Miniprotein binders against Phosphatase IMPL1, chloroplastic (IMPL1). Designs and how they scored, part 2

Target 1, 311 residues: Phosphatase IMPL1, chloroplastic (IMPL1), of Arabidopsis thaliana (Mouse-ear cress) (q94f00)
Amino acid sequence: VLSEVSDQTRYPRIGAKTTGTISPAHLLEVVELAAKTGAEVVMEAVNKPRNITYKGLSDLVTDTDKASEAAILEVVKKNFSDHLILGEEGGIIGDSSSDYLWCIDPLDGTTNFAHGYPSFAVSVGVLYRGNPAAASVVEFVGGPMCWNTRTFSATAGGGALCNGQKIHVSKTDAVERALLITGFGYEHDDAWSTNMELFKEFTDVSRGVRRLGAAAVDMCHVALGIAESYWEYRLKPWDMAAGVLIVEEAGGAVTRMDGGKFSVFDRSVLVSNGVLHPKLLERIAPATENLKSKGIDFSLWFKPEDYHTEL
Below, E stands for the ipSAE of ESMFold2; O stands for the ipSAE of OpenDDE; V2 stands for 0.75 times the mean of E and O plus 0.25 times the DockQ between their complexes.

## First folded at step 3 (miniprotein)

Design A11 (from Bx with E3K R6L R7F E10R K13E E14L R17A)
Fold by ESMFold2-Fast, scan of step 3:
Structure A11 (fold): chain B 311 residues (1-311), chain A 83 residues (1-83)
Amino acid sequence: as target 1 above (311 residues)
Amino acid sequence: SPKEILFLARAAELFLALVEELARLGVDPELIQRLADEAQRIAEQVEELAKLDPTNPETVRDLAQRITELMDEARKLVDQARE
């Protein structure tokens, strides 16, 4: 991807510099097949009757998530039986000595899926020695009566695609003309409160901040150029692995919310169109540093024990 | 599970903090009463959700998301009182 935004050179690239013995094209073929296979499972469930009791709806979501995960795992294991796989909540399958780590979110945006709201996705990323190597996200669009999908993909150094067409981040150069996105973690700690204040401040100075509820979708919308930035505290590797590569390969910038070099195992992410990145960090970085001073832990998490990384 | 307990505890602490904040600001007693009524309604909904299977990751996600949405309502009341 040829970036027209020089400001992106100020931030270290996160994509893998090499993919070892497996070509980027081969990794891409398998991440796309895995994401597509999971999405087919989810698509079969989008029109299933929603039980109006919370327990019945929760069972539908759980069953769909598990079936999607099983389908994705089968594709990955069939193609790379010795690779390591990280599922949600830190579930590990496979050989921890592998350089390849698959980060899978079989149903991102489960609340949206439960309500039939069209903002959820299947997200599959593969890391090489800790760095994103290939990615695919299948986004669900349309909603009830008109469900469809949109497929995003990327390889490190290969650029980003949406439905086979090259995509690039927006060229918007002023926050007052930006559409921003954020999300909120699942604990009501100081990071949650701080991000509510950031949401309020940025809502006042931009065209608006969206809270759509699916991290992979949010990052893909930045890559597609229909939003300028996305940030969130306390995302897990499976929430981020695919989307961050797609943003970077579309010409965007990816850092921690303190402005430091990002890894998939970090507890904060700021993605943007690049040109706005410094302006966003002017407010977000001090807020994040203040959280560190209050004792919020930003150490790496969910990195599998013994997984070798070149972070 | 520890996460469900944490979410419920944080919700209770937040309700207490919001009531204390309004009292500290010397806000209208009627606005404090409205916040208390809203907090009570939210607490009752959180208690009902706590009956779900606590070990299921999806159940934890759903519970956390619901609690977050209910807390957003309470914070809006604080913001309204401050204006």
Scores: ipSAE 0.000, ipTM 0.110, lowest interface PAE 18.7, mean pLDDT 81

Design A12 (from Bx with R6I R7E E10R K13F E14L; at its last look DockQ between E and O 0.23; V2 from the best seeds 0.00; counts 0 for: pae E 16.1 > 1.5, pTM E .467 < .8, other shape alone 8.104 > 2.5, end hemmed in, 6.2% free, placed apart)
Fold by ESMFold2-Fast, scan of step 3:
Structure A12 (fold): chain B 311 residues (1-311), chain A 83 residues (1-83)
Amino acid sequence: as target 1 above (311 residues)
Amino acid sequence: SPEEIIELARAAFLFLRLVEELARLGVDPELIQRLADEAQRIAEQVEELAKLDPTNPETVRDLAQRITELMDEARKLVDQARE
């Protein structure tokens, strides 16, 4: 007796299959307004004088981050007073019984912002029962003397836009023709060492690996088709919630770095143009499995205690 | 590196918000004070490192782990208080 043949060439989609009582279009209007409002705060700060000492840059970053967050929170609360909001480092505001969880990064790429390097963003995503439903990222481009913004958005099942135009991932089908991106957190442990090894290996076999320092920007660049992949260990929900939906809706693939089904609460992400995803996992997945054997924790994190998910 | 120090300082700042949430939820004031004191010591060590040797990776790694553990402990207390 022959069993059924299974041929899996696609990865499980992460976007919400429904958004409940609030339409995807309405969620999109509010995520876009929230991200735009935060970005207006950040834009006012981009030309402020920089003191390059650690304290001076840290103070500018924290002041800008706080002001941007306050502006975003005001938009979300005014439109959806009973929704749950997850900010940086796990700060939770609102009703834990809500099916809607807003994941807000008011200033992604803080070191880049501090130095005036044009790779930082405001990132706002909303989840429905744990799955991304709508997203917007406002990317800062140009740099000193020519600052501008580029706006990315998506809804689950609605496709991805950049400045109102449909975008799609690249069709690059060979690693040797790919431009790749990665990032590193502040802990220099076995995961950091492993990702440095991946950086070295992929630098040798691809067009190059960038380390730009803003996860939301990096994911949007994959969605736009100007890079083929981005991966990083230990990103938090606010780092990923918007960008992963934008990649998936642009036709890309999203998994954990071990190749498993991704959730926003996972501690690793691999995004790609889809066609390269299996080739990338051939190198990345064994490295990630080795980290598990060394005791690196990949359990879910920053999921609010009472938040209901359909993961 | 200087980038890790900036990120670590931001994490220490955001921990203050979590301490305020713990206080609002009625967590033991003595426990909150101990967590705040430990976070303050880490913040002071980060500032000292920034002045003298911001590129020492082992010291930054130790401080990053300690604040991550402290924030995880505080988060579990918030979850317990909300039950």
Scores: ipSAE 0.000, ipTM 0.312, lowest interface PAE 13.3, mean pLDDT 83
Fold by OpenDDE base, look of step 4:
Structure A12 (fold): chain B 311 residues (1-311), chain A 83 residues (1-83)
Amino acid sequence: as target 1 above (311 residues)
Amino acid sequence: SPEEIIELARAAFLFLRLVEELARLGVDPELIQRLADEAQRIAEQVEELAKLDPTNPETVRDLAQRITELMDEARKLVDQARE
């Protein structure tokens, strides 16, 4: 009986070993409440007319981001007044001595939101000493005339859920049968060019590569098992903190794009169903190492200085 | 607004310049890193706004690119200061 060493054991787990003094259930409750509260703000905005004027569209996005973040922050501060917060819009707020860091993206996929294109999300992750402890992502699905949401959530060691139902990554073991996902930043530099080449290569050998435009959504789709992998350069902690935990707790693998141990403060991420992870790295890792050799910075970023981590 | 995007890009640029100056002055590497991270955040917001602007003045793209270059330079300086 060849013990199928589940490919899950090949890569270090990124989830927190403990949630500290706060129970996983209590963290999950507040994370879900925070994400849902932000999502209510976004839901009120999704049906607003998309003004053809740039100003009107930009204002709608900015106002929605700020209002969503403010609503999320209110929930977090009300429940955990001493926790540290890293928001996309608000920056670093709270006590730096806290072991808990909330990573908040009030609206992941702003371009999609602006156009009314599905999907986008509210993403809330909480770290304990730098490792994801609990997560919730509220994905907006459907589009104009049929907007709805589904909620992804996870705790470290607790499994991943979609609308309260347990989810798992796919079992697809061949790249030729895989649906892959990637994203692109706004800078058209060497990292962008490298990922364009990866996009081309994987488009050639797989069933296709989707470019959806919302990192947290993309990771949740891998966790849901409707896609086999997602990778991207230069995501921020708030882009990744929730989604990477959800993938891992769904039975997936999370690494840097060079195959190294992942931190939410890294500048590259590869998530997969686990079984495909080595095959993906055969292509992605050399490309990433080539970028490093060119002097592209892959050091940790957006890590609060005084935030204690066990990375 | 295009004007707000330009102002934000200018702010990010000025911030990055400040970070570079601080790095040259041998200021605390941790402080420089915080400043660099904040500059990065601003730069990304500018880029996002620039993408949403169909009338995206080349100026905003140029500024965003320059901000990115400066951020990379600032990060290198921080790394050198930590050695």
Scores: ipSAE 0.031, ipTM 0.457, lowest interface PAE 3.6, mean pLDDT 87
Fold by ESMFold2, look of step 4:
Formats: sequence, structure tokens, C-alpha cells
Structure A12 (fold): chain B 311 residues (1-311), chain A 83 residues (1-83)
Amino acid sequence: as target 1 above (311 residues)
Amino acid sequence: SPEEIIELARAAFLFLRLVEELARLGVDPELIQRLADEAQRIAEQVEELAKLDPTNPETVRDLAQRITELMDEARKLVDQARE
């Protein structure tokens, strides 16, 4: 019964209620500049040779990752010297008394980048007191001979944009007509096994399940309305912070995979076009509860101890 | 594969950051040394894989699982130290 359109409003919003002392326009401007500056570093590397030694390819990826992060950090620090930053390469930097925490993934989809497979991104999100306030993702598309980018952005309460145009999730209201996305880590633990079964089950009942390899890209595809849902276990804050706000501001729903209220510091995420969210949870939530009953830890993860939150 | 080695290297860096945090919080030096020794063993295995064209997904998966477990342990110890 909980598949009605009015069920779109049943899930708590996850975005911040305010951008604090920094105006939405100013915060958005900086988050977009940060993501685009990181993406310029990545774009410089997309055409470098990949048919080289294994060490040479590994160095290319790690050098690109670190250079992208450094470029992003420079933008953030220049504009907001006291903000707290949680970065993949640099860890936790800044003033722990700040209400603002930047969650940065300088190269989401590292495997895809290494292969030249056109699904990777730069993802920058900023939280205000623990809730996403502004976000930007620069997605790489096209692939060899045809590289290009798209820029997604959002502010809490301001809607979601792609290349400056407002976007909205799809209106698809039946799982059998939905295109779904998921991802897997390399851990091959009980969460991995559970998600392999979910993958199998959903391929039987939907138009297909994609495993694209970049969490921020997957969530942007839901926000753009070209896919209906994305779910994954064991993501870190920098994997999720930007994408979840972009989905929510595009009219979608965001929860944990058990259906509970999502925090960027949670260890699972389900995003969707909203109308399908209850139907997806019918299969996903029990599977997740079974994982919890096995003693798998779903407590908050990577939350800086001194970072002030309203969670 | 090169992407798998890169994921191991990224995970190892995150683990080292957590170990540094534990040291700043004053956690037992013997525990810090054990965690550092595990990081060194993992780094040696990653270096070995980087010299070969890895075709053994079991080895890569085992290292990824071990790093994830160590990160979870380190995070719980950080939370406990802040008691």
C-alpha cells in the first residue's frame, strides 16, 4: 500500500536546513569551482597512455588522484581557511570547531579511470552541522577519442542542476520498467554476498541492473532521471556526500538500506526516484536487517570526533 | 590489475591516517606497534603484487578485506579512546 505518490514525502530529508553563515550562492560557487578545478587535473590525464608497465599505470592513477585532491584543497582553503576537510588522501584537516565539513573524493571510479572506461568523477560535498549543504560532481563521459564532462550541482533547498539546467528524477512507477544501479567493494564479506543476491533478484524483476563503478556518477544518473535507483554497502562519506544531496534536490529519496534516516557517516545508502523507494526496500531492507543480525557493524563511520553535528 | 593495486594503496593510506590518530589519542604503544607491523606486511604484499601482473583475485580480495577490518578496528578504538 505504501507505493502511492504521496509516499514521496514519507522519508526524512537529509540536506541541511540552512547553509549557515555562508549564503547558498557563495557556497555553491566555491563547491563548483573546487570540483571543476579537480576535474581539470583529471582531464589532463585522461589521454595519457595506459598500455605501459603496471607500475607506470599505478603511478599515473595515484599521481592524478593526489594532484586532483591538492587542487580541490587549495580552492577550499583559499575561500574558507577554517573549514574542516575530510579528504581521501589527506585525512582530516582544519578547525574541528567549524560547522562546515568538506567531503572530497578527488577521483571517484579509480578502476574506470585506469581502464579509460567512461564512468568516473570528481565529487565535492560540504556538510553544515552534519547535513549536506552544497554539492558538485564533475562526471567524465565519452571515453577514448571522445572525452567530455558534465557538471552536477545542488544546494539544500535550491534544487539540482546539470550544466546549469534544472534536473529531476524519473517518474517511473513500476520496478519492472526501472533501470537500477549498484556497486560492490573488493571485500567479499557478508555484505558483498548479500548484495550479489540482491543484484541477481533485481535483474529478474527490472529492466536491468548496472554495475558502473563510480558511486557519485551512479547517484547523478538517478538525479538526471536516466536510472531509477542506486544502492551500495560500505561507502565512505566522500563517496556519498555530494551525490545524495543532488538526488534529494532532484526530487528523489535517500535512506539507509534498512530504510532508516540517512547520514553521510552511515555505511549504506539507497537512493531512488522516490516513488519506487518503498518497493525497493521490500527486498533490500530485510536483506540489510539480516546482515545486522549477523553482527556486521553499521554504526557511524569516519565521523570526526570533534565535528559538531545535529545527527 | 592496476586498479586493484591502487585501491589497496588508497586503503593502506587511510589505515595509516587512523593509526596516526590513535597515536595522537594516546592509545597503547604496543597496540600501535602491532597495527604498524600489519601495515608494513600489507605494504610488502602490495609491492610484490605491483611487480607482477596480478591474475589472482583471491590475494587482492584478501588484502582488501584485511585492510577494511583494520580500519574498522582502528575507528572503534578511536571512539573508545574519546570516552
Scores: ipSAE 0.000, ipTM 0.271, lowest interface PAE 16.1, mean pLDDT 83
ESMFold2 (binder alone), look of step 4: mean pLDDT 76; pTM 0.649

Design A13 (from Bx with E10R K13L E14F R17W E20K E21L)
Fold by ESMFold2-Fast, scan of step 3:
Structure A13 (fold): chain B 311 residues (1-311), chain A 83 residues (1-83)
Amino acid sequence: as target 1 above (311 residues)
Amino acid sequence: SPEEIRRLARAALFFLWLVKLLARLGVDPELIQRLADEAQRIAEQVEELAKLDPTNPETVRDLAQRITELMDEARKLVDQARE
């Protein structure tokens, strides 16, 4: 397992230090199978005719989400019948006394999926006592007429892979040469206004800021080294659990947007290539601290009531 | 419940996208704006509920009913415009 704190690691590691009685390799095999099985359901749906009526499109999205989730749940339950599962579409299922919590997003980027825009994913992460232990994300690329997938995976202490090959974050050391990513919530409150201002500021000083619409994809792009950072307020555990481990295991840094130690139950995330992390926090951390002073709630959320954590 | 709130958030987002389609089909701009405003209010209420722990089940059911009605209305408008 990786060192918790060292002179070479500026930010606290979030990955699990141990995976208990189940080996990291076994967890990896199952998260990969689960994500692949969900992705096969989604891939079947991308080539279905799009019915432009609201009912037809809504049914396609909802049916695809449910079918993907059912396929993922079957894989997890068949392999680990006593584990706890937090799924975006299905809610919380299983034994709350389990040390293992599976965080599942069966279709991340549903608006993109509905439009056939090539930025959506199946995301599966498993936590051990609250800390990410293993992860897999299947990204959909190409778009209409040329759909394909790219598979990301990681275990705590095991490094990160893309299509079976080791990946590492970029070595970009100046914001002026960075490509950055962010996302936004539905409400236009102080957090939204603050992040729009950060978007404007960072667009001016970097090579650009992207808004692609799928958090798991965005984090995997940082891990792959094709973008330098991603940040967003108000992401849920299923949005983050897999992607944050993949970034950390690719050599990146993961914190809250105030610079504090991150957990998947936090309401903000900043991931980066590590070397740029302090430069990004110079602007992001004061803005986030100001939001707290205005009464924006950053307490932990969506942690199952009886789930034991070592955060 | 968290699962119901997630479904409401997804439905509200999808409805906002559908409103953009209605605009492209030439549906009455005033009607489109009213539907968009209602969907935005629902999305904002869903975001607020997502922050609460616990949430009010009656409010969740009310929002689910309202978004279902908006989605049905939008479906009818798309069908009429496309024929």
Scores: ipSAE 0.000, ipTM 0.168, lowest interface PAE 19.3, mean pLDDT 82

Design A14 (from Bx with K13F E14K R17Y E20L E21I)
Fold by ESMFold2-Fast, scan of step 3:
Structure A14 (fold): chain B 311 residues (1-311), chain A 83 residues (1-83)
Amino acid sequence: as target 1 above (311 residues)
Amino acid sequence: SPEEIRRLAEAAFKFLYLVLILARLGVDPELIQRLADEAQRIAEQVEELAKLDPTNPETVRDLAQRITELMDEARKLVDQARE
């Protein structure tokens, strides 16, 4: 049946239908500048010594994260002084009455950065009334002795770019030919156990499941077409806001892990190349419903109290 | 503030999940008890803040309820470790 061949239009789009008084192009210019400015701070730190005491390594990570955040905040505030900003750790800055919410992760993949493992990023997304409007992710690649970056960007309805070139999700139509990605939170509860079982089962039936440790990178890899899907429980808005728009604009599908309409304030995400989405949900959605029956909370989180949304 | 209540709830969740992990690994019951007591202190702070913020009763009550449920789970594990 044709319903077994996924179509992107089968799932509700999450990108903003309008951006109000600020054009998508202007939002894109600022998200790109913000992400680039944060990434320049991170790039200065990638070759600093990693073989010092544990305390010294922790200071390097903390200092880099804070400096990247400060650089990003300066760009956003200078361009849109009245916008609302949600930073990593749930900190809220700015005017709560704004329709524009910036979701910023100044260093996604902190453990990878600490070890010099080449899977971390700067991620900046902006929402309009709760829906992703523009996004940029600067991914760090290569690793020690050959660091470089890839810049991803998207606007709602505008398509997705990598280093200025249009990108599209893969056309892989069978799980047995798919490379999948997942991640795990630090809480070892029923959601963690359930996702470990999904990891085991999907590893057995696919080309493999990766656990790279940077959600924004993982979603950008789906958008780029080098992986077919990414899913994870308990991601926060700054983990998801940019990456989900980039996936959707590259032709991918985005839902909650129960198959429902996604918002960045949800506690689960499934992104895919679209065509595999129904096949993935056959397994993932029942597992997620079972977690709800066991009392795991999937209500919205980290949405600022006064922030108006059209979810 | 609602943000302070959320941060306190996160701290309580972290301590409670640590108690769950340590109990499963058969770690020292005295350490588990001390961590459970710390989580209880944080839960009491959330309850007091809930009384002071009538403008967000649903969010505050929901967080207090979730912390209480996790505290009950942690207490059951502490009791099992002592038996």
Scores: ipSAE 0.000, ipTM 0.128, lowest interface PAE 20.2, mean pLDDT 81

Design A15 (from Bx with D62R Q65L R66F T68A E69R D72E E73L K76A)
Fold by ESMFold2-Fast, scan of step 3:
Parts: structure tokens; C-alpha cells; sequence
Structure A15 (fold): chain B 311 residues (1-311), chain A 83 residues (1-83)
């Protein structure tokens, strides 16, 4: 009998089996410093005036995103000058022969940030040969008049932490008692329509489905045990790299939405508390297979050219 | 890649659809014009990139992310106008 249903997963683990010459503890120290440094930049901007004009909102978001990215990049480069970096704003920087790839989202949930809605984050993950090795996400909570942060972190094989305390996914074993999360992306294609149908179907059979707007936050909420699952089509590596490791290390399960082995470079993710994973896939996997038959592309994307992976 | 450029074009079309929706919701005409001008600039950059270096994945990714952020902002304005 398992002490935790997620202690022996039915699905392949995604976390790196080794981190090579750099210890998991050292990677964690740097990933936490990088995320914290980016978050300090974002925190300086949370109380700046919000103009309803397009230019005002765009300038605030762009300036904050760039400043956060610059701060994160400086931390990574100072500690590991030869590592490869994939940033949302900066694209690909560094040596493609490196086994270490940093996936950085300096401001996840830009719409929420633009409106002062308290669901956005700084997300930093580092991969070793394509597999998540260490991660940190700094979540912004409270909102206007009471901004604060909550820090999540994990190393492959080391477990997951929230503000220094061990966290674990929920034990909920029935969809009827589950709180679920999803997102939709911006393209109104067949994947968007399919996910709207999944949203409707799961709303009918669960305690509810949330659409919060920041993938890293959504995954951390699953890891924390305050939601049972998160799924979304068309996520990019920087959207997922940190959150998927935090979920897995909290005892959760991570797959593609067709139930296949997940890679950070895949275009879909389903994370859950583990025990509900097969029940969720009963509906999600057929819908995803149908999208493939309609010509929706699920090939790997945003993997740096010449980056060596052991997926 | 051709696939990335196609997605960028599709994203630009979706952005224009959101701009049209904002106009129908009675959002400030000056704001609508600013969004339209920005969309035009992006379309010109995409067309120019396709001619000069369509194989540079880095530039294509940056433009895709830029369009995604603009669409996120436009969607937020649509949601605000509907309330």
C-alpha cells in the first residue's frame, strides 16, 4: 500500500535523474535567487498607475517584463556563464552545447498584471539534458492595497516547498469533489473550441473549473493541494518548465493531454494530484486524439536548435 | 519556420478580430486607432522578416511573443468593456 498515491506513479517521471557536475542544491540556490530577483522588480511595478489606454498598459507590461528578464539573466549569467537560456522576451541566449537550459518567464500572467489582478508570477526553471532539474515560482497575491508573494521551489528528487515548508498534492479521489483549472490561449482554433467543451463538461461534473490566467500559478496551486488538476493546450516551455517539476515533486502526475510522456517542449500539459489522472484522461485523451486527426500540430516546439536532450 | 510564420499570421488575424470586437463594444475610438496602428506595424515587420530571413527562428519567436502580449492586452480591454 502506498503511503501517498503519488509515491509510485503510473506515468513516467519528468524530473532529471541526475544534474551532472552541478549539484541539485546549487541549482536550487541559483534558481531561487533568480526568481526572487525578478520578483523584486515586478513588486516595484505593482502599484504603478494603470492607464486604460492601450499604450499605457502596453508600456507598463513591456517595461516590467524587460526589467524582470534583465534581472533574472544577470543572476543566471553571473553564476553559470556557459549555460543556455530560453527566455520569453530574450529568446535564446548562450551556448547551445550546454546541457543546462534555463527556461525563464519574467512575468507570467501579463493580463492579470496589467489589471492589478492578483494572479501572476515570476517563473524560473532549469533543465538538465531536457529534463527539469530545479525550479522556483514567485506568486503574487493580495492585489491592490495588500500585495505580497508566495515562493514555490523544487529539485528533481528533492520534493517541493512553499515558503520553506514541504507541500503535497491533495488526496481527492473523485472528480465530483475536485476543483479544476484550465486556460485557453489566444487562437480560436479547434484546440480552443475543444477545450471550451472540456471546460463545460468538467464544470458539470466537478466542484468547478477556474480560469485564472497564469500557468505557473495554476500548476503551483495543484502542487499546494488547493486544486486537483490543471490542463491547457499550446503552452510554451517557459510557461511549464518550473511548474511541472513543482507538481511532480509535490507528488503529482504530469503527462501530455493525450496521456503520453511529457516533455517541456510539448504543446499540451495535464497535471494532477495523481489519483485523479486516469479519470481526467478518460475524457481529455480522446478529445486530444481527435484534434490530431483534424491536423492540429502537437510536435515539439521551442526546443533550441542543437540542444542535446535525453527525453 | 513556415509553420511559425503561419501561426504568427493567424495570431495577427485574431488580434484584428479582437480590435473589431472592441469597436463594437464602444471602446474609445482613439484607443482603437492606436491598437490598429500597432497591428499594422506588426504586419509590416512580419512581411519584412519573411523576405529577409524566414529561417531565423529567434526573430519569429520574439514576434510571436509580442503578438501574444498584444492579444492578451486587447482581450483584457474587451473583458473590461463588457463589464
Amino acid sequence: as target 1 above (311 residues)
Amino acid sequence: SPEEIRRLAEAAKEFLRLVEELARLGVDPELIQRLADEAQRIAEQVEELAKLDPTNPETVRRLALFIARLMELARALVDQARE
Scores: ipSAE 0.000, ipTM 0.155, lowest interface PAE 18.0, mean pLDDT 82

Design A16 (from Bx with D62A Q65I R66E T68L E69R D72F E73L K76R)
Fold by ESMFold2-Fast, scan of step 3:
Structure A16 (fold): chain B 311 residues (1-311), chain A 83 residues (1-83)
Amino acid sequence: as target 1 above (311 residues)
Amino acid sequence: SPEEIRRLAEAAKEFLRLVEELARLGVDPELIQRLADEAQRIAEQVEELAKLDPTNPETVRALAIEILRLMFLARRLVDQARE
């Protein structure tokens, strides 16, 4: 095997096959700088007192999110002034004729950040013609009195790193020995109730299912090999762009929850250690197909108009 | 964006469910009224945003965070009432 990473997946890879005129190493340099710069803003805020009113808490979150986003945008624009940027809430900056699309989440896990719970991150991914090319996620760990960070990074075909060390997904081959992760959106519709039933079913047959509340962290934990899988309906491109590349480059598998080929503009994601992927899909794919038959919309979303993709 | 407005509407619906649960548990009527007033303020801001072309996505993000704040408060109050 030319790469131990590629040997672990049986599903089509989603990472970009080329990055055009900009090398993967150069994209990685900038994506790491962008994520680090945003994380420095967030680190300044983690020890601020939490107000007794939730109004004061939400102001801290909003101010931190805005400042982190501004810091990330400055890094990206300074290095690549003509690239397209997709921020949280679907805001578009730049020219849609660019092949490079930056997907930025300046503070993933705002609920956890608000409470000082140690599961939130800064997530920066860059796509080339719709496919992930480079990624970095800075995870916040420890919590009050002992805050620290760890940095995840990857390039398409280059493998995944945590704090400069190569990482790989777990070798766990049975669901009954797996630690799984999921998340839930705000809409309490058929997709929500379906995922609650999946949560119940998988809790009964695995070592447990976690709901940590930060998608980028959850995917990085799968890449690191401390959990076997993560799935969620209705994630947005900024929730997924970095984490899915890090999982794939760590040897994991990435698909839609119906088992189809994934893009960051899809409304469902299943990431795993690869070995368990078919076993997970046996339960998840039929549930997802049933949601389609009930009229739940799984069309692509948040893809900028006229952004050309090779999905 | 239409997507974000739809998400805000769903979050507001969940908040309403929690307020109804608080009323059922007999939580302080003054506190329930305060939460209802906050929800009304946010609903009015969402409606105004829906009428205008978005010039700054930060306002939508700020409104989403305010709705999350109300949901945190409502969940905490339900937990306290059940204790």
Scores: ipSAE 0.000, ipTM 0.145, lowest interface PAE 19.6, mean pLDDT 82

Design A17 (from Bx with Q65K T68L E69F D72R E73L R75E K76L D79A)
Fold by ESMFold2-Fast, scan of step 3:
Structure A17 (fold): chain B 311 residues (1-311), chain A 83 residues (1-83)
Amino acid sequence: as target 1 above (311 residues)
Amino acid sequence: SPEEIRRLAEAAKEFLRLVEELARLGVDPELIQRLADEAQRIAEQVEELAKLDPTNPETVRDLAKRILFLMRLAELLVAQARE
């Protein structure tokens, strides 16, 4: 029906319309292998004896991150030597003329990893001409004494999977019945203050707001239907590339926090189960517009200079 | 700590020297320029961060991860250049 078609197109889809010469199935195979290979490195590290000094824990985090990234890069480079890669904190390698950009977070939720708190992940997404084409996130669950993983994946137009099973966002239609998630950066500026106020306001009107500390995990929880929404200011492309596709392919909605069309190079994201998206934007969009009026920069960032995009 | 921040600044500058070595190996000039620009930005950020006391431990870890990522990229580029 037309009304249902209109409702389904309420927010522009972000997933790539085509993947060019490389099939979605082939991209999925490699993105899953890359994320799995990085996660195997991380799993070995969670079982290592603890050096509980700050220096020892910091070294464990950086060594694990480096080893996980090396493992992911080898998988990507062996399969697609001419593709462009953007890693955590903006490191870039490869041919800028490539239509394929790999966005890699080898250890999302490093504070949680350092403490053994079970909310961290390996996140690998690949874009085609700027739009998410395939994604995989390996979430670490259980915690000390019972570590395990949960694997999420998606292709543009192919739907979302968790451990090989189809997943869908929740059908919760009222904020009062919603479980929400957000995160905070380390800069205590106007964006931080604004999001603290949003956290307070949404805590009052919902079933609660979680602050778990790993963006890829938070987005996958929305896709799985165990939370209704996640939003955060100043996330980078590697924080978002995989999770946003998994949410969209699970039937969710993805926009900037001002309600505009999202790209992974934007500095804010709002993901939801779709039905709550307009209600969330009623509170979030005015707050975000107010930040723009105060001079907070929401221009695109970490987009490689010569990378061709169809945003 | 100030010592950790100083070590990160030295690592970032050492990475820049590795990028110069990669240029001698004939690695793609565009790729080398991208790596050099990124190494320079990180070195400047670390030096600016060294002026803050105390520094947030998460910020130090994020910079360390960024430097280590670029160093691994340089290692992979060396390996590819030799294949």
Scores: ipSAE 0.000, ipTM 0.173, lowest interface PAE 19.0, mean pLDDT 82

